VH-VL binders against E3 SUMO-protein ligase pli1 (pli1). Designs and how they scored, part 21

Target 1, 154 residues: E3 SUMO-protein ligase pli1 (pli1), of Schizosaccharomyces pombe (o94451r108to261)
Amino acid sequence: YSRPFAPVVHSRIRFRKSPFYDILEQFNAPFVVPACVGTRNTISFSFHVTPPALSKLLNDPKQYRVYLFSTPSETIGFGNCLMEFPTPQMELRINNQVAHANYRRLKGKPGTTNPADITDLVSKYAGPPGNNVVIYYMNSTKSYSVVVCFVKVY
Below, E stands for the ipSAE of ESMFold2; O stands for the ipSAE of ESMFold2 at other seeds; V2 stands for 0.75 times the mean of E and O plus 0.25 times the DockQ between their complexes.

## First folded at step 13 (VH-VL; framework fv_spartalizumab)

Design u5 (from q2 with heavy chain S57N; at its last look DockQ between E and O 0.91; V2 from the best seeds 0.69)
Fold by ESMFold2 at other seeds, look of step 13:
Structure u5 (fold): chain C 154 residues (1-154), chain A 121 residues (1-121), chain B 113 residues (1-113)
Amino acid sequence: as target 1 above (154 residues)
Amino acid sequence: EVQLVQSGAEVKKPGESLRISCKGSGYTFTSYYMHWVRQATGQGLEWMGNINPDSGNTNFDEKFKNRVTITADKSTSTAYMELSSLRSEDTAVYYCARELYEDSYGTFDSWGQGTTVTVSS
Amino acid sequence: EIVLTQSPATLSLSPGERATLSCKSSQSVLYSYNNKNYLTWYQQKPGQAPRLLIYWASTRESGVPSRFSGSGSGTDFTFTISSLEAEDAATYYCQQYYWYPYTFGQGTKVEIK
């Protein structure tokens, strides 16, 4: 090489545009969910809803939602990322309550997986204690990066 | 080109109502909160309230809550503000303002030209 | 309600001088979990609507000249014009967007001598 490459650090994930929602704000730095083959893993992180986002969320919860997104870590920085969960063998909990999402991938049709709508599980306070995310999973062949975003839905 | 065009100047008597329009163009009207801010002559800026033009949901400063009505018409991309029971203290320039869509929503990146309202005995 | 107090009320300076404006908030507008201050600076020239200059206390809006800058955190904020130009004569307002009702400072009038 002419010189060593520095590691690329991305603080934000850009997802492919959807006709069903717009992403308005990302609440957390991308959190890595490591690959896990032939065993089970549990990982957790936290996020906080900002005061202006909370105001919109409480005032108009039909249109303003909190979505959890996931994409293969390797795709970040190479164009618009597609929504994809780490594995269909997973459970997502927000503040110790099970979130309902379809983790199944539609083979050959990238971008058909919906982000998880976790709005009804998110704390109604901007400050402490925040929101805890726990992911139980098995058989994820890649690392994934997870962000929680404030969205406007159509 | 984002543009907010307000209705023209008005002269009112105490006890009357005013109704100001604000037509938005060059953007998706229903995606952005619209705010109303007034400024008495030679004075600072005063936030009055806002609306989500898509849902019609509003927020008001308590000072105005019983006198102000904010509405939006999606078909004409126009927001309206009505202020009732006018007093001489309501003499001001009234602005509509659009907030940013992403990240720093709550700040105003586009303003109408202002509507001068004079309330006199 | 979060009260914003600006100082000085008037600042009279010559072109090329540095203007320093203060905005103090009655409550913190820093959200510690993202380390962002929900404070905005506007410029208003006579007979015109306000113009957005700076949001998040220090982030310059697109198309705003680099001579305008903002700093500070929590309750104490500063707006600076590094080398004053004649067209900078205006009144400058800070605004918080942390909680409703949104509030503005009373303004600092910058005059060119």
Scores: ipSAE 0.614, ipTM 0.844, lowest interface PAE 1.9, mean pLDDT 90
Fold by ESMFold2, look of step 13:
Structure u5 (fold): chain C 154 residues (1-154), chain A 121 residues (1-121), chain B 113 residues (1-113)
Amino acid sequence: as target 1 above (154 residues)
Amino acid sequence: EVQLVQSGAEVKKPGESLRISCKGSGYTFTSYYMHWVRQATGQGLEWMGNINPDSGNTNFDEKFKNRVTITADKSTSTAYMELSSLRSEDTAVYYCARELYEDSYGTFDSWGQGTTVTVSS
Amino acid sequence: EIVLTQSPATLSLSPGERATLSCKSSQSVLYSYNNKNYLTWYQQKPGQAPRLLIYWASTRESGVPSRFSGSGSGTDFTFTISSLEAEDAATYYCQQYYWYPYTFGQGTKVEIK
């Protein structure tokens, strides 16, 4: 037998705690958005809201929300991750509708950006069709990992 | 330590109403849905409904929708369940139960001690 | 409404024996997109509230002895006590938490001879 190297796989991203929401569930394995220096790229993936989460979302849509998070892939596994989008030059679509989010922090605080609240664009059915995520972006100097999470907001 | 403490046993007549309290402690009361589950003597468990104590929004099994009222008081961390138009078939132990907060919510990790209610004429 | 049917109704065994309990669901409680089963097992002793043992069909709650285990997927689930102890005499319930109304199986009573 032998001792092959096994790369570390991170199935869940741990984000820095926020006083404005709690992360209750992650709906997808982290999806990599590769670097694309000097060019543009498009990625897509799907996620599904779980039946128990959907029940809470339908019952209390003001308090239970669906957020899209992003962080540099290289930081995962080295402590709590900070919310950061790949580039300010990006567009996020959920089920072919543009999500309105701030991809950079215009108020000048370093290293902190709000996740995208995509709740109103997410399918309210647990089965097919799921939810399609498309990210159009350019000039990302790093690879990013993206997850969609169920959150309770305060 | 998470605790759910229910009000004491009650004896009722048919046609009356019952009201059971459930005080939660050792956790953030408004973060967790509270559920009500009953068990008739010698029978299995029956889910009645729940409440989000933060919003006050509720869900009920249709069997109870017109007879059950579930409320919560955030300031006292206490949930209440009322059941009206009681019948002898409503004789049961009534439990409050707290669901898990993350991932596996809908599973009940803490239960009250139960409130025995006897309805007899 | 999702109906859970447990078998057998009663299981009488000696200490050290293996207990095997069945729970069958009228509809799948597997969410295929995350491969998780929304099924829970509880233990209830006479005069006591139920105690959570297993969730997601096979995940043991913290502090639950390792002799308790769950398996199965979709509509067919099994709960196993690998080596019965006297304190395991109880009624065991399965519960689904896939959709409202949440429902329980009718229970399997485990007796120690």
Scores: ipSAE 0.629, ipTM 0.846, lowest interface PAE 1.9, mean pLDDT 89
ESMFold2 (binder alone), look of step 13: mean pLDDT 92; pTM 0.940

Design u6 (from q2 with heavy chain N50E; at its last look DockQ between E and O 0.65; V2 from the best seeds 0.00; counts 0 for: pae E 3.5 > 2)
Fold by ESMFold2, look of step 13:
Structure u6 (fold): chain C 154 residues (1-154), chain A 121 residues (1-121), chain B 113 residues (1-113)
Amino acid sequence: as target 1 above (154 residues)
Amino acid sequence: EVQLVQSGAEVKKPGESLRISCKGSGYTFTSYYMHWVRQATGQGLEWMGEINPDSGSTNFDEKFKNRVTITADKSTSTAYMELSSLRSEDTAVYYCARELYEDSYGTFDSWGQGTTVTVSS
Amino acid sequence: EIVLTQSPATLSLSPGERATLSCKSSQSVLYSYNNKNYLTWYQQKPGQAPRLLIYWASTRESGVPSRFSGSGSGTDFTFTISSLEAEDAATYYCQQYYWYPYTFGQGTKVEIK
């Protein structure tokens, strides 16, 4: 029999469950951040917060947040993906404002990296222009897939 | 097994207040927004407001903002709606409804049995 | 506020016939960036609470029979019962959840002759 040659397209990343939040919605198709060793690279993409998510965000911002997640691209087909940023040598901007997150890996403690809470930088309007993400980075030894998600925090 | 059980029918006079309870079971009460919707005689369904039972955060249709109070008690898994300064046009069946948790927020997947409220002189 | 207008007000049909209901929104409920319509259909039988049938304009809720379907986009939506059964006698409501306040159509009553 013959197998399909087209790769499986993964539109959603299944992260390992966290006791600190639930992922309710993914706003963008996984965006690839290519490996980059010894040089600087820049990527950008856009996302829109859906109208119902924006309504909850505006009404209950202590419990509803917008997080940026990242995981090695090769792992997204297997589920239980771990949160990991491409490199500690990176800067994340949302709508031209610097996000404050800890991009560092904890050696020997997989899955302890927190996603970036970008809620305060996200547009509070459902319409144009949406939200622009820019990542400046250096020394990522792997390709990473990045998504922005709507979460409920406990 | 998701179930929303409301308090019983009420007969009220104009100017009084009503208070309806809605007890949720068969699910994690604090994970789902609770909504209140009424159906007046000769009218369709009318959304009144919502509560996040975990935080207590509320939102209301402006038509009711000055008269409606929505609360929740996490320990008993019970939401409450109070409507003050009742008028005869507040005669309706009042429903509580649970919002879908993911992907389809704002859609109501489970409804209480309804509480008939009659406001008459 | 987004106003939903349903037509016809009443349908009287025989068992086995197709019922077609319309819901028109005063504003688009399509979010162009995810291509989803934030519109829901409910069934309400006499003396009962509403029952969720369809969300996102066309997605059937779990346990809803396949004879119920929804279609349309933007401002114009259609709900169909492909082969009417006696138990389908009810009033059907559309609801938008695009933006506050959430609003319902006035209903279409389906009667079995």
Scores: ipSAE 0.394, ipTM 0.792, lowest interface PAE 3.5, mean pLDDT 88
Fold by ESMFold2 at other seeds, look of step 13:
Structure u6 (fold): chain C 154 residues (1-154), chain A 121 residues (1-121), chain B 113 residues (1-113)
Amino acid sequence: as target 1 above (154 residues)
Amino acid sequence: EVQLVQSGAEVKKPGESLRISCKGSGYTFTSYYMHWVRQATGQGLEWMGEINPDSGSTNFDEKFKNRVTITADKSTSTAYMELSSLRSEDTAVYYCARELYEDSYGTFDSWGQGTTVTVSS
Amino acid sequence: EIVLTQSPATLSLSPGERATLSCKSSQSVLYSYNNKNYLTWYQQKPGQAPRLLIYWASTRESGVPSRFSGSGSGTDFTFTISSLEAEDAATYYCQQYYWYPYTFGQGTKVEIK
């Protein structure tokens, strides 16, 4: 095959369903945030909003949002992934602006961590230069996989 | 189980207005954009506009922007399209169509049966 | 606006033959950052509404027979019926959903001899 027809196994992350939003589209291949103990680390990657998604964002910004999700990398092949940030000791920047998010870990309360709503920081153009994501973090005992998704909120 | 049922055929005179209904069933009406597409006799398909049935937000092709009104009634799961100042070239079959929900939105997975409209003097 | 031009206008073939339909776009409908083509194929039988067959240029909708396929990228797209059946007599339309306004090709009518 010059052009494979079947999807790659780890190209998408399947999160546990939420009563508060639906995931409509994933904008990037899962990006790995490596484990990092006793030191600081920084990662960065880019994503682009698709033209149809941008149209909905501009037309209905209260109902259509862009969320950043994270889950332990070891779980992404099994489905029903839970939202979990690498560490509470982190800072998320979108296009050089600090995102407002809670990175809290609540042991015994799976599925209560909210994804980061980054909609107001995302470029309002579908083409170049796209959107830059930077994560500064410390003391993550696991590797995490990060995706940015288009969502509809209820 | 998804169905879009449109109002019946109409015969109109130039200068009149047209109002077509489209009732959706078998799905959550407010979750999916509704579109209006027309087809003149022996011609291709022409996109007219869209509505978010939950918020009421609309977009139109520039060709129709001042003549077309699209609305939705959440309580009856019904969308409406109104076209004013009718001309003979508005003679067409008018369709409502539901937009796909995920990934490939902008594609229409369910269509109404069509409403035949004839505009003649 | 993005203009879609289909050819041929009419295709008359016997049952079991391969039908090949072209759709050419005035602008690319490939979004290079996700490598997807925002192009859809519909079937419309006389007196009926269009039926969705293929989206993203090559992805078959659920319940669509495997004899229907799509290929191409950017500005040049092909729709193929590998072995025509009598029920395939219809007009086939391409549609782009890359940018507003959404536009359709003028159609290719497939007739069965």
Scores: ipSAE 0.449, ipTM 0.804, lowest interface PAE 2.8, mean pLDDT 89
ESMFold2 (binder alone), look of step 13: mean pLDDT 92; pTM 0.944

## First folded at step 14 (VH-VL; framework fv_spartalizumab)

Design v1 (from q2 with heavy chain S31N; at its last look DockQ between E and O 0.97; V2 from the best seeds 0.77)
Fold by ESMFold2, look of step 14:
Formats: sequence, structure tokens, C-alpha cells
Structure v1 (fold): chain C 154 residues (1-154), chain A 121 residues (1-121), chain B 113 residues (1-113)
Amino acid sequence: as target 1 above (154 residues)
Amino acid sequence: EVQLVQSGAEVKKPGESLRISCKGSGYTFTNYYMHWVRQATGQGLEWMGNINPDSGSTNFDEKFKNRVTITADKSTSTAYMELSSLRSEDTAVYYCARELYEDSYGTFDSWGQGTTVTVSS
Amino acid sequence: EIVLTQSPATLSLSPGERATLSCKSSQSVLYSYNNKNYLTWYQQKPGQAPRLLIYWASTRESGVPSRFSGSGSGTDFTFTISSLEAEDAATYYCQQYYWYPYTFGQGTKVEIK
């Protein structure tokens, strides 16, 4: 038996290169944040820091960080994805604590939105139950895909 | 092209110290952990420890903790391993090895040529 | 400390034969949350440094011939050379990178008759 034709599966998002950090590992399969117009929505998912990443994070927490990224779902099959949050009208919680991030994009300047640095909210061991992500949002006209990544910052 | 070039062979006496250099080229030295692994003649590989060459943070196998020092010089892209209070059983080939940067870090994708160290009376 | 035990110690085969090497870990090196095994296979020829062949137990490094493969999960791992070539005479080591200290198996020497 042969299956030469199969649906495209996007297990990894490739973001545009940044002068401020390098993405070393993606911890979760892209999680979809559906479009939501004129109402509020809530999504949640989990991720786990891998043992080798945890070792680096604990050894050098100034250099190694955990960032949450978002990009329009329609773009995740391509390289050079741009960082963009679903809506400025959102709240991000990691393990029930509010993350502090700037969700706004500068008008006319795509790719200027920073990922959320959630390092200080992430569990510092590899066992269960891992880390819980909750996004409360409203008025997102597109579907977005969200990943949490291990990064080295400069 | 990634290269790790180690200092030359040494003959030592028990009680002395050794210091081996490992110069990295063809890559961003400070992004990659550097590891030290030794191999006694006719024996297997033994991990000794590592360094983050940017921060200077180190990890060691407990059996070497009080005898090994690992350092790095960012300006020359060179890592160093020192082993003190040498014994005959420290006779081995000593390798430096570069850890992968992404995804499967903890594996070693480039190795130095090895430095043969003989400890004899 | 995670101990890796390799078998056999020596394997002597003719060109074209299939080589099968075992690596057993004293603790699981599978991270169940991503289904990755933190186990690597190296080849070391006489007088040379080790060469990376396989990581994540089964993922072949770029430029490594397809006759080399890895399988297994948790504590039991297998490295296979599907059709042995003369240049494959070497010692093969497994390595775990789940937790420090990183450890190696004691090696399996593959000889060509």
C-alpha cells in the first residue's frame, strides 16, 4: 500500500529571523485561536519544557527564555512568518498568572510585534502537570496559531 | 566550515596538572555549549563536563568535580579544560565537542581531533 | 546517573550482512510529552573522533547513509546497519542527553571479516 497524497500538516512554525533572539525549539504543536467577531472567547492549551531546555534555562536564565509566539493561521505553512497577536483586546495567562506583553502592532509596520516573554511564569521542572496557557480575547477577524518556544536572547 | 582544533599531545607525571585548549572556528562560538569527553586507551567514552562559553556557566560529572576546571575565552573562540592531581588512570585521549544549537541539543555534531595525554612515572 | 549498556561487545560480520546493535538504559530516556527519546548514536573509527549518526533515537543526521538506522523507545534501543560496507568497521556508541551527567554506552565494536 502507498499513500503518496496526504493532507499538509504544519507541526512547526518558522518565524522571520530576529536580531534580538534565536528560536531553538518549539514546545507545542501550533494551537488554533479561532476568529471571534463581536463576542468574547477563551482558549486554553498546555506545553512542557523539555529536559535539555530546562537544564539551559536553569543554568542561564538571562540568556535562555521561553517566548509565546502568534501568527495568522493561514501563513504557518511558509517560512518568514511574522509575529502578530490575534487582537489587542486579549489577556494571556500562564499557570493562572497574567503575562505582561504588548499586544499591539505598529500601524503599517508588520513584524514589529514582540513575542511574549513568559519565562518567569513557567514551571521550572519537567514533570506533570506542565504549563497551562489561557487566552481571553475578543474581536479577532482571523484565525491565529500559537506556539511556545525556547529561545536564546542577545 | 566548523572546526575544533585542540592543543598537542602531552606527557605528564602523577600529581601534575594538564591544560588542553580547543579553538572553534566557522561558527558563532558563544552560541554553542562546549563539552569535554575522554577515552582511555581501548576504552569507551566518558563525559567530563561542559561550559556555556558566553556566560561561563559549567556542569561537571561528579567524579571530576574537584579536579576539573573548564573555561572559555570569547575573544579567541577557545575553550580550556584543566585536570589537576593527575594519576596514571587519567591517561587518555581528551576531546572537545560542540553541542547542537537547535532542537536536539545535548548531542555533539562536531568534535576536536583529540589530545593524547600520557601520565606515567 | 543513567547507565547505558551495549551489546554485543564485538560483532564480526561479512560485507553485505545486517548488523544489529543493542543499547539498554537504566532509566527511560523518553520524554512522554513530546514522544522524543533523548538517545544518540555515534560511530568512531580507529584514530578518529566520534561521528554523529542518529539523534532522537531514530533521526538520521544530514549526510549519514540510509543504511544506518535507529529504533526503540524508553529503555531499549537498537542500531542497525542494513548492508554492511567495509568502511563501517568501527566502534559504535549510544549516548543519552536526558539529564546530566551525559553518559555513553561502553561501545560495540563492528569488525569486517
Scores: ipSAE 0.706, ipTM 0.872, lowest interface PAE 1.5, mean pLDDT 90
Fold by ESMFold2 at other seeds, look of step 19:
Structure v1 (fold): chain C 154 residues (1-154), chain A 121 residues (1-121), chain B 113 residues (1-113)
Amino acid sequence: as target 1 above (154 residues)
Amino acid sequence: EVQLVQSGAEVKKPGESLRISCKGSGYTFTNYYMHWVRQATGQGLEWMGNINPDSGSTNFDEKFKNRVTITADKSTSTAYMELSSLRSEDTAVYYCARELYEDSYGTFDSWGQGTTVTVSS
Amino acid sequence: EIVLTQSPATLSLSPGERATLSCKSSQSVLYSYNNKNYLTWYQQKPGQAPRLLIYWASTRESGVPSRFSGSGSGTDFTFTISSLEAEDAATYYCQQYYWYPYTFGQGTKVEIK
């Protein structure tokens, strides 16, 4: 018998650098949002803010934020992923509260979408129950991978 | 090259105050928490507190909270630690230490050379 | 506060021997949701500042020789020097960074015979 090569597994997404923030930590393994053409879909997952990140968040909430990022799953591994939501026809909820973000990109202008700042919706306690993410969406022509990150903003 | 350069050795009497500087170079000073750690001769390390040099936000070990002041000057990339009402037990080497920026922050990846402070009665 | 207790206090060994140092924490420093231990190992030679060797209990800092390693989880941690070299004579400290105040173990002094 011979063992096939294991598929490449990316536990971290490397986004293109931004002059407006630095990514300090990724809180979850990339969560796949499958394509869904002509239908609606719902996904959910959870994440937990780590104790050292929570300390910084509580001490300096203006400078330390929690951002939700998304990128097409096929682009992971190149190292300069662009921020892009699955579809403008989506709703993001954090702990059952609607997050406010602009899911639409400028027509013909890739990379014009900002990550979602979800800081004010995130639990300020380490441990249970953590944070629940729900994405309702339709008409996503690609599979996307979603991560929640700790960031320092400028 | 990341460097933390501290002010020179001091000899103090009980009841006086101490002020130590720590100048950071070779990195973006305001991105990294700065910590103060001391070590009495022949003894272990003792965390005193820290500062976010960008916001000025601080944390202290309760043992020092009423005697220690930590500040930072962004324009000179310099952190300061002041310890008041000195006792002979405050005789130690005082270190500044830079906290790691991402992932495993809370770990100290760069240290100053140390400032020897002697408090004699 | 989280108390770290190191053992032994002193370890006297010959070059090429394996050094094994223990650090025990009064509370778990494992965050179960990410499976990371918030524990760091430093080396300090006489008259010098501490040097970071290991973070997350087992991750070697850049430029640290491969003979240095860390293991353990929760409350029980081990630091190992697989083949002791003369320049490894130093005091080694563990540190937790789970919660403030950050704390250090009292140190293990490694001496070369």
Scores: ipSAE 0.705, ipTM 0.868, lowest interface PAE 1.5, mean pLDDT 90
ESMFold2 (binder alone), look of step 14: mean pLDDT 92; pTM 0.940
ESMFold2 at other seeds, look of step 14: ipSAE 0.680; ipTM 0.867
ESMFold2, look of step 15: ipSAE 0.706; ipTM 0.869
ESMFold2 (binder alone), look of step 15: mean pLDDT 92; pTM 0.942
ESMFold2 at other seeds, look of step 15: ipSAE 0.659; ipTM 0.859
ESMFold2, look of step 16: ipSAE 0.628; ipTM 0.847
ESMFold2 (binder alone), look of step 16: mean pLDDT 92; pTM 0.941
ESMFold2 at other seeds, look of step 16: ipSAE 0.703; ipTM 0.870
ESMFold2, look of step 19: ipSAE 0.705; ipTM 0.870
ESMFold2 (binder alone), look of step 19: mean pLDDT 92; pTM 0.939

Design v2 (from q2 with heavy chain S31R; at its last look DockQ between E and O 0.91; V2 from the best seeds 0.75)
Fold by ESMFold2 at other seeds, look of step 14:
Structure v2 (fold): chain C 154 residues (1-154), chain A 121 residues (1-121), chain B 113 residues (1-113)
Amino acid sequence: as target 1 above (154 residues)
Amino acid sequence: EVQLVQSGAEVKKPGESLRISCKGSGYTFTRYYMHWVRQATGQGLEWMGNINPDSGSTNFDEKFKNRVTITADKSTSTAYMELSSLRSEDTAVYYCARELYEDSYGTFDSWGQGTTVTVSS
Amino acid sequence: EIVLTQSPATLSLSPGERATLSCKSSQSVLYSYNNKNYLTWYQQKPGQAPRLLIYWASTRESGVPSRFSGSGSGTDFTFTISSLEAEDAATYYCQQYYWYPYTFGQGTKVEIK
């Protein structure tokens, strides 16, 4: 037996540079949030903070943060991806706790949406138990790819 | 080009203190953790500790507890390591080293030239 | 504290031969969730600071010749020089960066006859 053809998979999303933070590490392979019109949907996935990232996070929690990013799936192969949530009609939970973020996208102003700072909700232990992400959403006209990243904030 | 330039060789007596400087250039000094590693003659490498030059936060190997102080001066892009109550066993070459900023941070991609310190009576 | 033990202590070989160096860790440095081993290999030539060769156990740093490679996982790691050159005479160290304190192996000295 041979494996079927596998399309090119982008394991890393390259976001446009920000004056407010540097992305230091991506913790998960991009997770697809499918389009969902006229109904609601739920997705979930897990990520784990790496041991070296955890050391920095514990030592300098004001400077080192964990951010959740989202961008239209169709754009991830081109680089300079812009931050955009799937829909303003969504709720993000990290380890069963509601995260607070502004999900609104502005007409004609892609990339003006901030990633979600989820630092205070992530596990402060590397390895088990890990971190669970749940997104409840409706009325997303596109598919989005979601990653959780380790960042340094200015 | 990234450069780490350390202060010159020193000869010390037991009980004295040692203070070594490490000036970084060719990069944004405050982005990268700075580490201190020593090597006794004919021996292996020994990690001593580090500093985040932006916040001043430090970590130390427990072996050097209460003997080592690591500081950084952002305005001069210079890190300092001080080791007190010197003994002959502290005779070594002392290195500063910069860790990677992204992904595989904790590995050292740039090293100072080393500072030879001799502790003898 | 994670202890790294290297063997052999010294390896004397001729140009063109294959050098194989071992590094064993007292506890796993594999993070199974990303399948990365937090282990680094350095080269140190006499009178010089160490040079980074390999990180994540098997990833070559930019500008490092392809004759240098690393393999292994968990607690058992191997560094290989596929065809020795005269300039490869040096001491080679493994380092773990899984948890503080960071630790090094005691080194393997490679001599060229």
Scores: ipSAE 0.722, ipTM 0.877, lowest interface PAE 1.4, mean pLDDT 90
Fold by ESMFold2, look of step 14:
Structure v2 (fold): chain C 154 residues (1-154), chain A 121 residues (1-121), chain B 113 residues (1-113)
Amino acid sequence: as target 1 above (154 residues)
Amino acid sequence: EVQLVQSGAEVKKPGESLRISCKGSGYTFTRYYMHWVRQATGQGLEWMGNINPDSGSTNFDEKFKNRVTITADKSTSTAYMELSSLRSEDTAVYYCARELYEDSYGTFDSWGQGTTVTVSS
Amino acid sequence: EIVLTQSPATLSLSPGERATLSCKSSQSVLYSYNNKNYLTWYQQKPGQAPRLLIYWASTRESGVPSRFSGSGSGTDFTFTISSLEAEDAATYYCQQYYWYPYTFGQGTKVEIK
């Protein structure tokens, strides 16, 4: 690779602060969901809940949750990233179970899309095999970056 | 400034119960797990248990079986630890300790001053 | 329960010398999927509560002087004071936070000659 300047790599996504939860830990490096216009695509990746997070999750499942976040890849590095799913035409599966989330965008109201609460689908064991994420989607005009985070809910 | 202020030293007899308070200030009390750790004179540190002060959920070391009770009062930002059926080997300094909120949670970044408890006949 | 064993029990050293402390865990505290060791080092001076120095085995807490460092992985951990100062006389404890119950090593007392 001989380009005059390497692209900036971001290992952590900084989402805009929410009054409804605090992000305590990011479990995976941002995973890219490529644009997919006029066709369908499938991506998959895995993440693992850390042992200290699992302890809190098992003891206080109403207050400690696992959320999946998404934001346009082009906005990483500017801070205050807004929650936005790649397309309303998608299905999210965690460990082969369908997650229930609202994938719709609210035009003119950035930052009002909720992350997906996947807590009830996540393995309650901190060792192998971890958690598999599969996203089936179509008609995403942008590239998106996806992370799974440990959160405290108010 | 984060502070954890514990109740004062106590002298107890075997068979009695102990109750130590720990008042947290300078931070949002309900966000941080509170832990109890004791240290016998000239000995190492021993984790006893913890509490989520928002929900009241607790964890305990099995070594204390049914002798320890940990509670929290959100309105006064105060955690309590009770140890019943005291024995001479319960003579120790008892600390409360705050767990970090994000990333490196499970580690203790702030400690109370300690409460010296002597159990003797 | 994860047992932490520290050695030596006591170090007696002169100012400017390197102090090297060992902490061995009965079980691995490395989570291989994030490559983090769930091990912490504390400093405790006489009559005081412990002070957090190092977490994740090798990450210094903010405000901790650079002469303090940690290394190791899995079951074998080392804590180093590169150039000992008089104020470093204390007992040092390792702690694991991988699983409950959380446990501490028995401590290494560092004395200044």
Scores: ipSAE 0.679, ipTM 0.857, lowest interface PAE 1.7, mean pLDDT 90
ESMFold2 (binder alone), look of step 14: mean pLDDT 93; pTM 0.946

